# Designs tried in a protein design chat: VHH binders against Protein disulfide-isomerase A5 (PDIA5). Part 20

Target 1, 129 residues: Protein disulfide-isomerase A5 (PDIA5), of Homo sapiens (Human) (q14554r378to506)
Amino acid sequence: WMQNPEAPPPPEPTWEEQQTSVLHLVGDNFRETLKKKKHTLVMFYAPWCPHCKKVIPHFTATADAFKDDRKIACAAVDCVKDKNQDLCQQEAVKGYPTFHYYHYGKFAEKYDSDRTELGFTNYIRALRE
Below, E stands for the ipSAE of ESMFold2; O stands for the ipSAE of OpenDDE; V2 stands for 0.75 times the mean of E and O plus 0.25 times the DockQ between their complexes.

## First folded at step 15 (VHH; framework vhh_7sr4_2)

Design k1 (from q6 with D50Y; at its last look DockQ between E and O 0.94; V2 from the best seeds 0.00; counts 0 for: pae E 3.3 > 2)
Fold by ESMFold2, look of step 15:
Structure k1 (fold): chain B 129 residues (1-129), chain A 122 residues (1-122)
Amino acid sequence: as target 1 above (129 residues)
Amino acid sequence: EVKLVESGGGLVQPGGSLRLSCAASGFTFSHYDMGWYRQTPGKQRDLVAYISSGGSTKYGDSVKGRFTISRDNTKNTVYLQMNSLKPEDTAVYYCARQWGADVTGKWIYDYWGQGTQVTVSS
């Protein structure tokens, strides 16, 4: 028994609340934001999904690797939020995580390769060439 | 290119044992949860066993205590040890890579092997 027990740890910030290079988008700003980028890789996710949680550090590191290239964005959409549900339906997201590549805001293809920083960065580098 | 190749199926008498293997290539195996499913003619694929990337396991009710799923991340292989086999275990067995979850939280697998036949008969 402790005389002055430690305070409980603070709640962990959500991915969206963290200060990272990932652009967290919502239905209202998705199209306008993507139109301004030559290359955007978007992660559609749910915070409760275990595979999403495993990928988040890799996707975050990818965003950081390209943070100085203003033509490239790594973006994320939380499909559990009510304000994003119409967007995720419009983009035909049937499960999590889903990765889409957009060229100047136009859907180009799904990303189906390795869900690691190396997989994402190799893909984006190939788009720049 | 993601590939899953099952092996180890065959004909066995009731009460016997088999060990199935699923060799994985074309992805970072240690990052993915894996499962074994089975299918009899005219039926949906049923979950047999699941193993997370961290080693946590779950089993279908009909195989608990008889089957063991395991993985070897150094060999990119998932295994299914099948003991005390019954005629009801006769099926094609598939390994699968878990992709994630659908919008309702149901597990989704995006790549499946071609299957290996297990027949339990005397």
Scores: ipSAE 0.231, ipTM 0.579, lowest interface PAE 3.3, mean pLDDT 88
Fold by OpenDDE, look of step 15:
Structure k1 (fold): chain B 129 residues (1-129), chain A 122 residues (1-122)
Amino acid sequence: as target 1 above (129 residues)
Amino acid sequence: EVKLVESGGGLVQPGGSLRLSCAASGFTFSHYDMGWYRQTPGKQRDLVAYISSGGSTKYGDSVKGRFTISRDNTKNTVYLQMNSLKPEDTAVYYCARQWGADVTGKWIYDYWGQGTQVTVSS
């Protein structure tokens, strides 16, 4: 009459493990990847940050919206990974989430507007004009 | 443009009550955590109350049981109901939008209102 404990649910896949249009970049490919795109919006994030978790769906949706535009990319960098710490420092990331806009791989400005799909989409559309 | 505008401050006697309001504009209010801070001249700004986008609340120890933070997403407004006010509550109160966390995990805020003066004196 002893009951076995219920197995915990399987862990949810990480953002990086999900099949999305977001480019997950690391220190080794960050610069090279950005140089190939006219417009790149990069999300620097920490997986443990609840603010990041809230924004990820909106950012992902934005990436999907522009997936057919070869000149535009939405990318993400996990700053908690050891291999990305130098990159995040070099990019002057002071907190999470941080959004940077790059033009052909060069830092242009920090995105500091609404962290919603509409906000990101409007911003990227304005860049194309 | 993100904007936060506080109102409702004033002079009250000890034991009195005030209700502060913070009107937000320029962003999707319902998606952001909000906070109330207070500051006296020469001292650091301290967290008074926090409310998440989901409605979870947290209070500073000195105001627990006396202050209540709430939000109305239909009005893009966060409130601070202050009851049983004490002279020690005298400060400039600031509304703030929570931005995220720094690299150490400390919560940071990116936008602040102009502040509203609360004075508790007999």
Scores: ipSAE 0.516, ipTM 0.772, lowest interface PAE 0.6, mean pLDDT 93
ESMFold2 (binder alone), look of step 15: mean pLDDT 82; pTM 0.807

Design k2 (from q6 with D50T; at its last look DockQ between E and O 0.89; V2 from the best seeds 0.00; counts 0 for: pae E 2.5 > 2)
Fold by OpenDDE, look of step 15:
Structure k2 (fold): chain B 129 residues (1-129), chain A 122 residues (1-122)
Amino acid sequence: as target 1 above (129 residues)
Amino acid sequence: EVKLVESGGGLVQPGGSLRLSCAASGFTFSHYDMGWYRQTPGKQRDLVATISSGGSTKYGDSVKGRFTISRDNTKNTVYLQMNSLKPEDTAVYYCARQWGADVTGKWIYDYWGQGTQVTVSS
């Protein structure tokens, strides 16, 4: 007898749906949010990008490590969302993942170092000095 | 500082074999996808093989069955075993770190080695 196919497992929650210390920003609140933080590291990403998927846990862990520092933020922008396309273009995002450092909301530099928790953490710590 | 250094190139006869190595430093090697490319003068750089951080491999059509890409994370090295070499395999071979994808989904690379010359000739 043909057994009924098992229901597919529920979809995994999206990064945005997860309760993390990462600030998920959109075009409407991006600039205002960044202006309130001395140091913000922003990850521009696409959910379909495997490279992004690999880095997300490290970036999330980094955000958690600095969650108690009100001057520091780790933020993420989903560039695939329609509402964020203009933002990503304005920020000169040409690929994923892209990491930008902002100082009080102003673009300072692109982060091109190691995409690990240690790499991100070391970078942010150096910014505080 | 990210650095990639290729080695193992040389002159071989058709049907011969070479093993290329790419020594990586300056980053967490095990977290990155790596690739081998080749280029001849005046032509575009072509993908030869890629290996993911998880060990998944992909090959260009012209080298399938002859070339094998592998990696040793303990040595921060990616390899390209090239068997049954043909004159058309003559090129400068480059290793590269895969950075990500562009907006169209095309893979992009941010660091490259200096290249190693492979010449297949009788």
Scores: ipSAE 0.633, ipTM 0.803, lowest interface PAE 0.5, mean pLDDT 94
Fold by ESMFold2, look of step 15:
Structure k2 (fold): chain B 129 residues (1-129), chain A 122 residues (1-122)
Amino acid sequence: as target 1 above (129 residues)
Amino acid sequence: EVKLVESGGGLVQPGGSLRLSCAASGFTFSHYDMGWYRQTPGKQRDLVATISSGGSTKYGDSVKGRFTISRDNTKNTVYLQMNSLKPEDTAVYYCARQWGADVTGKWIYDYWGQGTQVTVSS
């Protein structure tokens, strides 16, 4: 059997459709999910933004590095979805990507440092002390 | 401690050439898109050129074909080669780091150099 050469290729899975350790959150579950974690680093993003696309592999690898620590989450919010617009506005997200650190669901600070796996993991390890 | 330092400006005759450099420090340079902008007194900044972290370039219409932006990630430096200079190219040239995009898709720049003067005199 040969694949039909006229058939379109299957769509690539979106980041949120991929099986990763990243918690993909929406406005309805954001607050309650974050309350359960001592440390959460949240990436607010837009799928069309090239700056976000460059960071996604690094952020995903960071989530995997902490997957066995139940106190830590790496979460993402797609701010272009209608159901997330109020959340992203409430969190003062004015551009993409934006990274916020939350302590038991309470905003603590913006992350404005290096956008690499090493930058993220060093930051989170420093919080564990 | 993000720092951008431009150099290479000066006085040149029409038709001449200059090469600007922007030395970057305090961040992982290879991960950021960079740009050159220029400004004359009393006017808004004008896009000259941008270069992505991967090396893709874009130019303002008035400089396309005459200016070339490039980068060297091993030296944390972005360059602007300016050829066939015209009096209207006279301006302060600024290097800038692209932070991201706003909700409308417009690029946002969060750090700017101090600028370097380019003067093209007849």
Scores: ipSAE 0.341, ipTM 0.660, lowest interface PAE 2.5, mean pLDDT 89
ESMFold2 (binder alone), look of step 15: mean pLDDT 81; pTM 0.793

Design k3 (from q6 with V103L; at its last look DockQ between E and O 0.87; V2 from the best seeds 0.65)
Fold by ESMFold2, look of step 15:
Structure k3 (fold): chain B 129 residues (1-129), chain A 122 residues (1-122)
Amino acid sequence: as target 1 above (129 residues)
Amino acid sequence: EVKLVESGGGLVQPGGSLRLSCAASGFTFSHYDMGWYRQTPGKQRDLVADISSGGSTKYGDSVKGRFTISRDNTKNTVYLQMNSLKPEDTAVYYCARQWGADLTGKWIYDYWGQGTQVTVSS
């Protein structure tokens, strides 16, 4: 079967497709995954939101900084996906981005500090102390 | 603690000019989109201008061509240059930081300054 020599380039990978240290969660695996981690910081986001797009590299770098600590996870939920809408409603997400801290899967608090790698990493280090 | 402090308001004659400043502290200013809103007594707040972290601007219809929003990331300051002022520009002007978007895509602002009064009258 002949290949089209003018085929469009493949689409750029989504954040989920980029093989980062971020755990991309869905409604079916959210609770079980979080229960296994002492500390999880979750970013609830929408791919269309420019405020989310600006934070993604910072949150991704944060996940990489803690990749070797098995007690810590940085996770993300795409609230625009149909399969995640019930989860985002249950977690009371009213806008994007929203950051929640969970302790062994139990909601503990909203993260409202700086949305930079340094802000996230300082917060997580304080939780470990 | 996030702080936004407006200054530069005052009394001015129609046709005059004012420059408002908004000094920001307590956050990484260069990472956030910012805006100016205004409010007359008994009315809701109206968009005057927005400026993105990258410098892109948007203006309310009633101020296009007369007002210019700008930012200086080295001084953590947002400016509003107001030219050709009219009596209907009389309002309290607020600086605001954009937090994000609600579920419908409308912008949410999480911090507001205390406001600075602009009065245009002869």
Scores: ipSAE 0.459, ipTM 0.730, lowest interface PAE 1.5, mean pLDDT 90
Fold by OpenDDE, look of step 15:
Structure k3 (fold): chain B 129 residues (1-129), chain A 122 residues (1-122)
Amino acid sequence: as target 1 above (129 residues)
Amino acid sequence: EVKLVESGGGLVQPGGSLRLSCAASGFTFSHYDMGWYRQTPGKQRDLVADISSGGSTKYGDSVKGRFTISRDNTKNTVYLQMNSLKPEDTAVYYCARQWGADLTGKWIYDYWGQGTQVTVSS
């Protein structure tokens, strides 16, 4: 008459654990990695932020679309991690998600356009021109 | 260019109704959470209602049961149906697109409409 509850489903893999073309960067490799790319779009995010969760698939798809271009990168920084807090502060991240464009590692501008695959893709394509 | 344009404001008597509309353009409307705020001169802007991209709604305590926020993604429009209006509802009402969350988890908005005046008076 007593039944054991079903085990909860295993947790979903984190964005970092997924096999994507997104470069997950930390404070130790952020600057060095960006300097090697002509164009880098960086997503500063918090895993708990629902707005971030909504954008992640679009950003990931964008990264995959440009995976064969060695001059272009899409990167992400988890600002909730202790080791990344200084980095996020240095990059003037005031909320999530924040998108910054870097040119050979130098901050160029904040991306404030449409947070869709098409929006990101169009933006990056324009940078290549 | 992102644009939000409110309409539907006006003068009504207590107990009356108004329907505000916010026409959005320049972005993929269906992917964003939207909100209505109101503000009176000299006071802070307060959340009236918000609606997620998935249709989940939240209301300020003072308007629960009287106001309804909705959206039509085919028209890129968010609505605020205001029933049983009270004099204390008098304010400029603003439509806003949710940008994200600040470092404390508070929702922040990046684009706002020009606002529409709602006046409730006998």
Scores: ipSAE 0.709, ipTM 0.843, lowest interface PAE 0.5, mean pLDDT 95
ESMFold2 (binder alone), look of step 15: mean pLDDT 81; pTM 0.800

Design k4 (from q6 with V103Y; at its last look DockQ between E and O 0.92; V2 from the best seeds 0.00; counts 0 for: pae E 2.5 > 2)
Fold by ESMFold2, look of step 15:
Structure k4 (fold): chain B 129 residues (1-129), chain A 122 residues (1-122)
Amino acid sequence: as target 1 above (129 residues)
Amino acid sequence: EVKLVESGGGLVQPGGSLRLSCAASGFTFSHYDMGWYRQTPGKQRDLVADISSGGSTKYGDSVKGRFTISRDNTKNTVYLQMNSLKPEDTAVYYCARQWGADYTGKWIYDYWGQGTQVTVSS
């Protein structure tokens, strides 16, 4: 006899593969992309980290809330990818998730406040004042 | 500003019980995993118990079956019920917030309370 040997379901799309307002950056385009934005909040993350997984919906919603403001970007860097490891080292990322605010591509401060949509959006609104 | 304030420590006889509380403020408590650690002079802080945002728990080997961690998200508080206390449980007990993981997968704790002294005297 023989059971139906179906392949497992295709994997869910990664955060980077999803169609969101989050800018997914890599080492090659990080500096140039950030220089073009007055305000960028960057999430450095690892896809396997459950703490990152909890934040992803909140950060994604934040990016959507500011999608029409061309001066603002919410960006993400997957620090597990080989091509991003030098970038994450250069940015002194020691753990996941790490949130950095950049002003025209220059590091300004670490975001250490609440990691909810409301926390992120309040922070970004204060930057626009 | 993130703040963690422990209370409920004190002096107790062997075999006794205490309940520790950790009041949290300055963050969305229900989104974070929390833990209790303890430290005796000259030693590193040791894990006592962890509780996830969803209520899943883990315990250090020396306290399994005697201690119970719990949380009340409506009060922004994590608790440690300590039963059958022994002299070796004497320590300062700290509440801590988990923020994330390092590149090796080890948990990172970013905020710690001031600690509350528990003394179990023979």
Scores: ipSAE 0.337, ipTM 0.670, lowest interface PAE 2.5, mean pLDDT 89
Fold by OpenDDE, look of step 15:
Structure k4 (fold): chain B 129 residues (1-129), chain A 122 residues (1-122)
Amino acid sequence: as target 1 above (129 residues)
Amino acid sequence: EVKLVESGGGLVQPGGSLRLSCAASGFTFSHYDMGWYRQTPGKQRDLVADISSGGSTKYGDSVKGRFTISRDNTKNTVYLQMNSLKPEDTAVYYCARQWGADYTGKWIYDYWGQGTQVTVSS
């Protein structure tokens, strides 16, 4: 009579655990990694933020679109991790998601345009010109 | 450029109804949560209602059961149907796009309309 409860599905892999072209950076490698790229778009995010969750697929797709360009990178920083809190503060992240453009590791500007694959892609393409 | 333009405000008697519209442009509207806020002179701007990109709604306590927020993604428009209006509903109503959340989980808005005046008076 009593049915065994169905085991809950395994938790979905985190964005960081997924195989994507997004560079997941931390405080220890952030600066060094960015210096090696002419153009880096960085997403500062919180995993719990629904706005971040909505944008992640678009950002990931963008990263994949530029995966063969060695001068371009799309990176992400989990600001909720303890080890990244100082980094996020230093980068003046006040909310999530925040997108910063870096030129050879130097902060250039905040990205405030459309948070879609097309928006990100157009922005990065314009940087290459 | 991102633009939000409110319309539909005006003068109504208590118990009356108004429907506010907010026309959005310059971004992918269907991907963003939208909200309506109201403000009276000298007071803080208060959340009236918000609607997620998926259609989930939330209302301020004072307007629950009277106001309805909705959206039409084909028209890039968010609406606020206001029924059973009260004098205390008098305010400038603003449409806003949700940008994200701060570290505490509070919603942050980055773009606002110019506002539309709603006056409820006999």
Scores: ipSAE 0.654, ipTM 0.808, lowest interface PAE 0.5, mean pLDDT 94
ESMFold2 (binder alone), look of step 15: mean pLDDT 82; pTM 0.805

Design k5 (from q6 with K106R; at its last look DockQ between E and O 0.89; V2 from the best seeds 0.00; counts 0 for: pae E 2.01 > 2)
Fold by OpenDDE, look of step 15:
Structure k5 (fold): chain B 129 residues (1-129), chain A 122 residues (1-122)
Amino acid sequence: as target 1 above (129 residues)
Amino acid sequence: EVKLVESGGGLVQPGGSLRLSCAASGFTFSHYDMGWYRQTPGKQRDLVADISSGGSTKYGDSVKGRFTISRDNTKNTVYLQMNSLKPEDTAVYYCARQWGADVTGRWIYDYWGQGTQVTVSS
């Protein structure tokens, strides 16, 4: 008579848990990591934000495209984590997703162009010139 | 360069209809949520309707059942069909691209059109 409810499917792995070329940074290693790269594009995000979810695949693909360039990095900061709140405030993150370009660890500009793989890729390529 | 251009506004009588269009350029339109806002002089800009990149829609309470937001990704255009218009619908209507969410979870927009005047009067 009584049917056991089917167990819910296991939760999908978080972005951090996925094996990608994106550097997931925290407050403790943010500055040090950025200083080692000539060009870093950083995505400040919230896991609950649907806009972030939409962009993550494009950003990830971009990171993979430049994975062999030692001077370039694509990084991400989860601003919802308690340990990253100060960092996100210091970086003047007012919403999600926010994209910042850093040159040898120094803030250069906010990326406000197209949130596609092509957009990110074109931007990074232009930085190399 | 991101650009949003509204059109279709005008003067109509109560009970009439208008169709607003917003032509978008300079970005991958199909990847972004879009919205319509309206504003009267001296008042806050209010959300009329928004549509997700996937086609999900949301409406302000005052326009539910009368207004319909839609999009055509092949034309990079978002529309606002306004039926059964009322004098209280008089405002400048703005098209906007959703940027993301603030820290409180409210949607924020980064680009706006110039606006189009809608006047409902007998």
Scores: ipSAE 0.672, ipTM 0.822, lowest interface PAE 0.5, mean pLDDT 94
Fold by ESMFold2, look of step 15:
Order: C-alpha cells, then sequence, then structure tokens
Structure k5 (fold): chain B 129 residues (1-129), chain A 122 residues (1-122)
C-alpha cells in the first residue's frame, strides 16, 4: 500500500464539488431550475477570481440559512466552463462576481450591495416582505 | 453611498516625505481590495500601490522601496507613506476600490476619489 514517492497531494475540492446548499447551475438547467423558485439569487463567478473566493463563504452560508425554504434558492454559475459561456453572455455578465436576482426565473435586478452573509440575508428577507 | 476622500497632499521638497490618507464610507471596507493610483496631466492613471483586504501589497516599479501602502480596517482608511520624494512623483493621487475582474482577468475599480495633489519642487 506504499504510495508513489513525490506524488502530489490530492487537489482541494472545488466549491462546486463541496456538498453545500448552493445550487450549482449550468446552461442546460438554468432556466428550468429558476422557474421553480419564487426568489433566486445567482452568483456568476470565475474560480480564479480572488474577489469571488472572498465571497464564497458568505454566499454559501446564505444558502444554508434558507435551505429549508423551498421558495428560495442561492445558485452559482461558473462562467469559465465552456458549457456556461453562452449562458453568461445571455445574462450580460461582464465581470466577476456578478449577482442577479430572479423572480420565478425572470431577471428582476442586479444585486450591488454588501457581499457578506448579512447583506445577502437582509436582501432576501426584504424580498419576502 | 460609496465615498472615498483623499487627504494629505501638498508641496514638499525633493527628498521629503508625505503621508496620504483615504477615508472610506458607505460599504464594508474590510471586504474590499484598495489601491492608490496617480496621474500627471495628459497621461493615463498609473498604479502606485494595491493592498488586499487581507493586507497583501503590490507596488509599481517606480515607487517600490520608497512608498508603503497600509490600511486600518477599524478606521476604514487606506494610507500611502511616501518617502524620498522626487520631482517625477508630482501628480494627482487617487484612492480606488477594487470591484472585481472582467472576463479577461483584468482588475476593475468601480469607485475613485476626487484626488489629492502632490507637488515635489524646490
Amino acid sequence: as target 1 above (129 residues)
Amino acid sequence: EVKLVESGGGLVQPGGSLRLSCAASGFTFSHYDMGWYRQTPGKQRDLVADISSGGSTKYGDSVKGRFTISRDNTKNTVYLQMNSLKPEDTAVYYCARQWGADVTGRWIYDYWGQGTQVTVSS
């Protein structure tokens, strides 16, 4: 059972590979998934972007806070993946991170407020009121 | 409303020192990377220094070793300590907030201060 000398350590799991409450979407399932939710906050991101990396724990915690509300989703789209490039162009994503709010799958507005768990959760709670 | 206000500029002799401050408000300062840029009339803004939210720094080649960027997240302030000033350091100095990156990987700054003049002359 001796491992190969000099073998690199296994890579850290990506955000998408981690088992969280964030819905990781792709071009094939984006519209269908969002139509089923009254409120979806979508993070369009690039894995290499340090600004995205700083937000990921906050966005993930937000998704967890609303995981039991079936009307709400926190979703993410990796715009670097080839299969998502058309989607990110269609949604007019010009930089990372970009946050969009969708109401029953229809684009409603950009989220440009604080990129913290508190900022995200206050925004989503206000949408329910 | 996001607001960035530079101060501390002025006239100094060659070889002198100045400390610039950038007071930030209207956002969670500790979560954003910040930078100092400078501009002479008729030229593009040039990088002076960047500082990440975690304190990592980067400097333009012409100021490395002479200038030090720092931040105080409890005061929402970015500083630029400028030592050994030269006439070529004469410029308007701008504080900026780094928003993110464009699709090609270039950094984007979404808010800029109004600038503070630094003049290095006898």
Scores: ipSAE 0.375, ipTM 0.691, lowest interface PAE 2.0, mean pLDDT 89
ESMFold2 (binder alone), look of step 15: mean pLDDT 81; pTM 0.796

Design k6 (from q6 with H31M; at its last look DockQ between E and O 0.93; V2 from the best seeds 0.74)
Fold by ESMFold2, look of step 15:
Structure k6 (fold): chain B 129 residues (1-129), chain A 122 residues (1-122)
Amino acid sequence: as target 1 above (129 residues)
Amino acid sequence: EVKLVESGGGLVQPGGSLRLSCAASGFTFSMYDMGWYRQTPGKQRDLVADISSGGSTKYGDSVKGRFTISRDNTKNTVYLQMNSLKPEDTAVYYCARQWGADVTGKWIYDYWGQGTQVTVSS
């Protein structure tokens, strides 16, 4: 006889595959999407990076906190995808995670403060004032 | 405003023990991996140990089995227990915050403490 083995769990959905308020962008739509938003905070990431994995729930919660404000976007770019490599190089992404603030699609500054929902939301609220 | 302050260094005889502490402030400590490095004059900094926010550890070959890294996220502190000390362990020991990884997958450290001197001598 054989033990009835537990079936392996189904693969978990990737961050992009989950339905959240985060805008997942690619090289083809990055510039045009950002031009339509007064304020965009972009997370450039690699799925393999544990530092990115730790921040993802905080960044996702931040996007949800501003979901009703059409002037604000929280966006993410997977720099490991081949179609995004030129974009991440053009934006001078040297490591993961990197957070950039864009004003109507123009790069304004790097975000280098706390990587928590509170840190992100305080930053964005200050931009709105 | 990010600060890393090492303590616990000193003079010790071969075979002795020391415990280093690194007090962190100015950031959400539990969100970051941390490490200890050491440096002798004229040499580059070498990995002693690192510890993830979740407690996973890695050690340099020369200290494996003798040193133990740990962290207390409630006290924002990283520790290095150093046992069976040898003269070649003499160095300045630095606490470091791991910011992330570069595009090749190598870890990047963005903040370093002032260092604490460890001297192992008869």
Scores: ipSAE 0.560, ipTM 0.765, lowest interface PAE 1.2, mean pLDDT 90
Fold by OpenDDE, look of step 15:
Structure k6 (fold): chain B 129 residues (1-129), chain A 122 residues (1-122)
Amino acid sequence: as target 1 above (129 residues)
Amino acid sequence: EVKLVESGGGLVQPGGSLRLSCAASGFTFSMYDMGWYRQTPGKQRDLVADISSGGSTKYGDSVKGRFTISRDNTKNTVYLQMNSLKPEDTAVYYCARQWGADVTGKWIYDYWGQGTQVTVSS
C-alpha cells in the first residue's frame, strides 16, 4: 500500500530571523548605523554561499562576545536582497563572504584574516587598543 | 602568514602513481575548502580536484577514477593521490585555498602554493 509522504521538515530560520547580537543592515540604515559605532565589522554575505554558512556561527559568536560594548558592533548585509545590491556595489563587494572594518562609519580596511571566532575576536580586541 | 607548500611531484612512467601533499599553515585549515589545480605552459590553470571542509570531493572529468583528493585536518594537509598516470597529466600542480564565491557564484581562490612539477613520460 502507498505510504503517506512524510511532511518536509520546517525550514530553518534565516540568520536574520535568529536572535543574535549581529546587526542586520540594509541600504537605508547602513551608514547611519555605522556612524554610531567606533568599530564595526561588517560581513557581506550571500545566503546561498556555503563559505558564508560556515563562517556565520563564528561571526555570530563574536558579535555576542562584544554585545556589551556599545562602541563595537558586528553587522551583516545580505547582498542577494534587491534592496542591498546598490549598497554592496558601493562598498566594492566582489565576492562572499567579504568582511569590512569601519571606523565611525568610514571604511578603514578589509578583514582578510582567519574566519573564526578567535580570529574576529582578536582583530576587534586589537582595534580597541 | 598564510602558506601552502606542495611536495611529492616528480618523473614517472605512464601507468605510474604519485602522491602529492600540500602543507598549509597560517590559518584554520579545517574551515576552508581546498583544491588542486594544474597548469601547462601557455595554457590556463585547470581544476583537478577540490575537497570541502566537510570532506565532499569534486573531480575534473579527465581525472575521475584515477585521482583522489583527501585531507588530514590534524596535519593541516591536503593530498592528491594520482594513479594510472598518463602523459597528458604532465603539468605543474598547485594547491589552493578556496576563499569563497564571486557574485555570480564562481568559486575563487586566494592563496596558492609554489607548485610541484609532475612529468609523465616513457
Scores: ipSAE 0.811, ipTM 0.891, lowest interface PAE 0.4, mean pLDDT 95
ESMFold2 (binder alone), look of step 15: mean pLDDT 80; pTM 0.787
ESMFold2, look of step 17: ipSAE 0.547; ipTM 0.756
ESMFold2 (binder alone), look of step 17: mean pLDDT 80; pTM 0.787
OpenDDE, look of step 17: ipSAE 0.809; ipTM 0.889

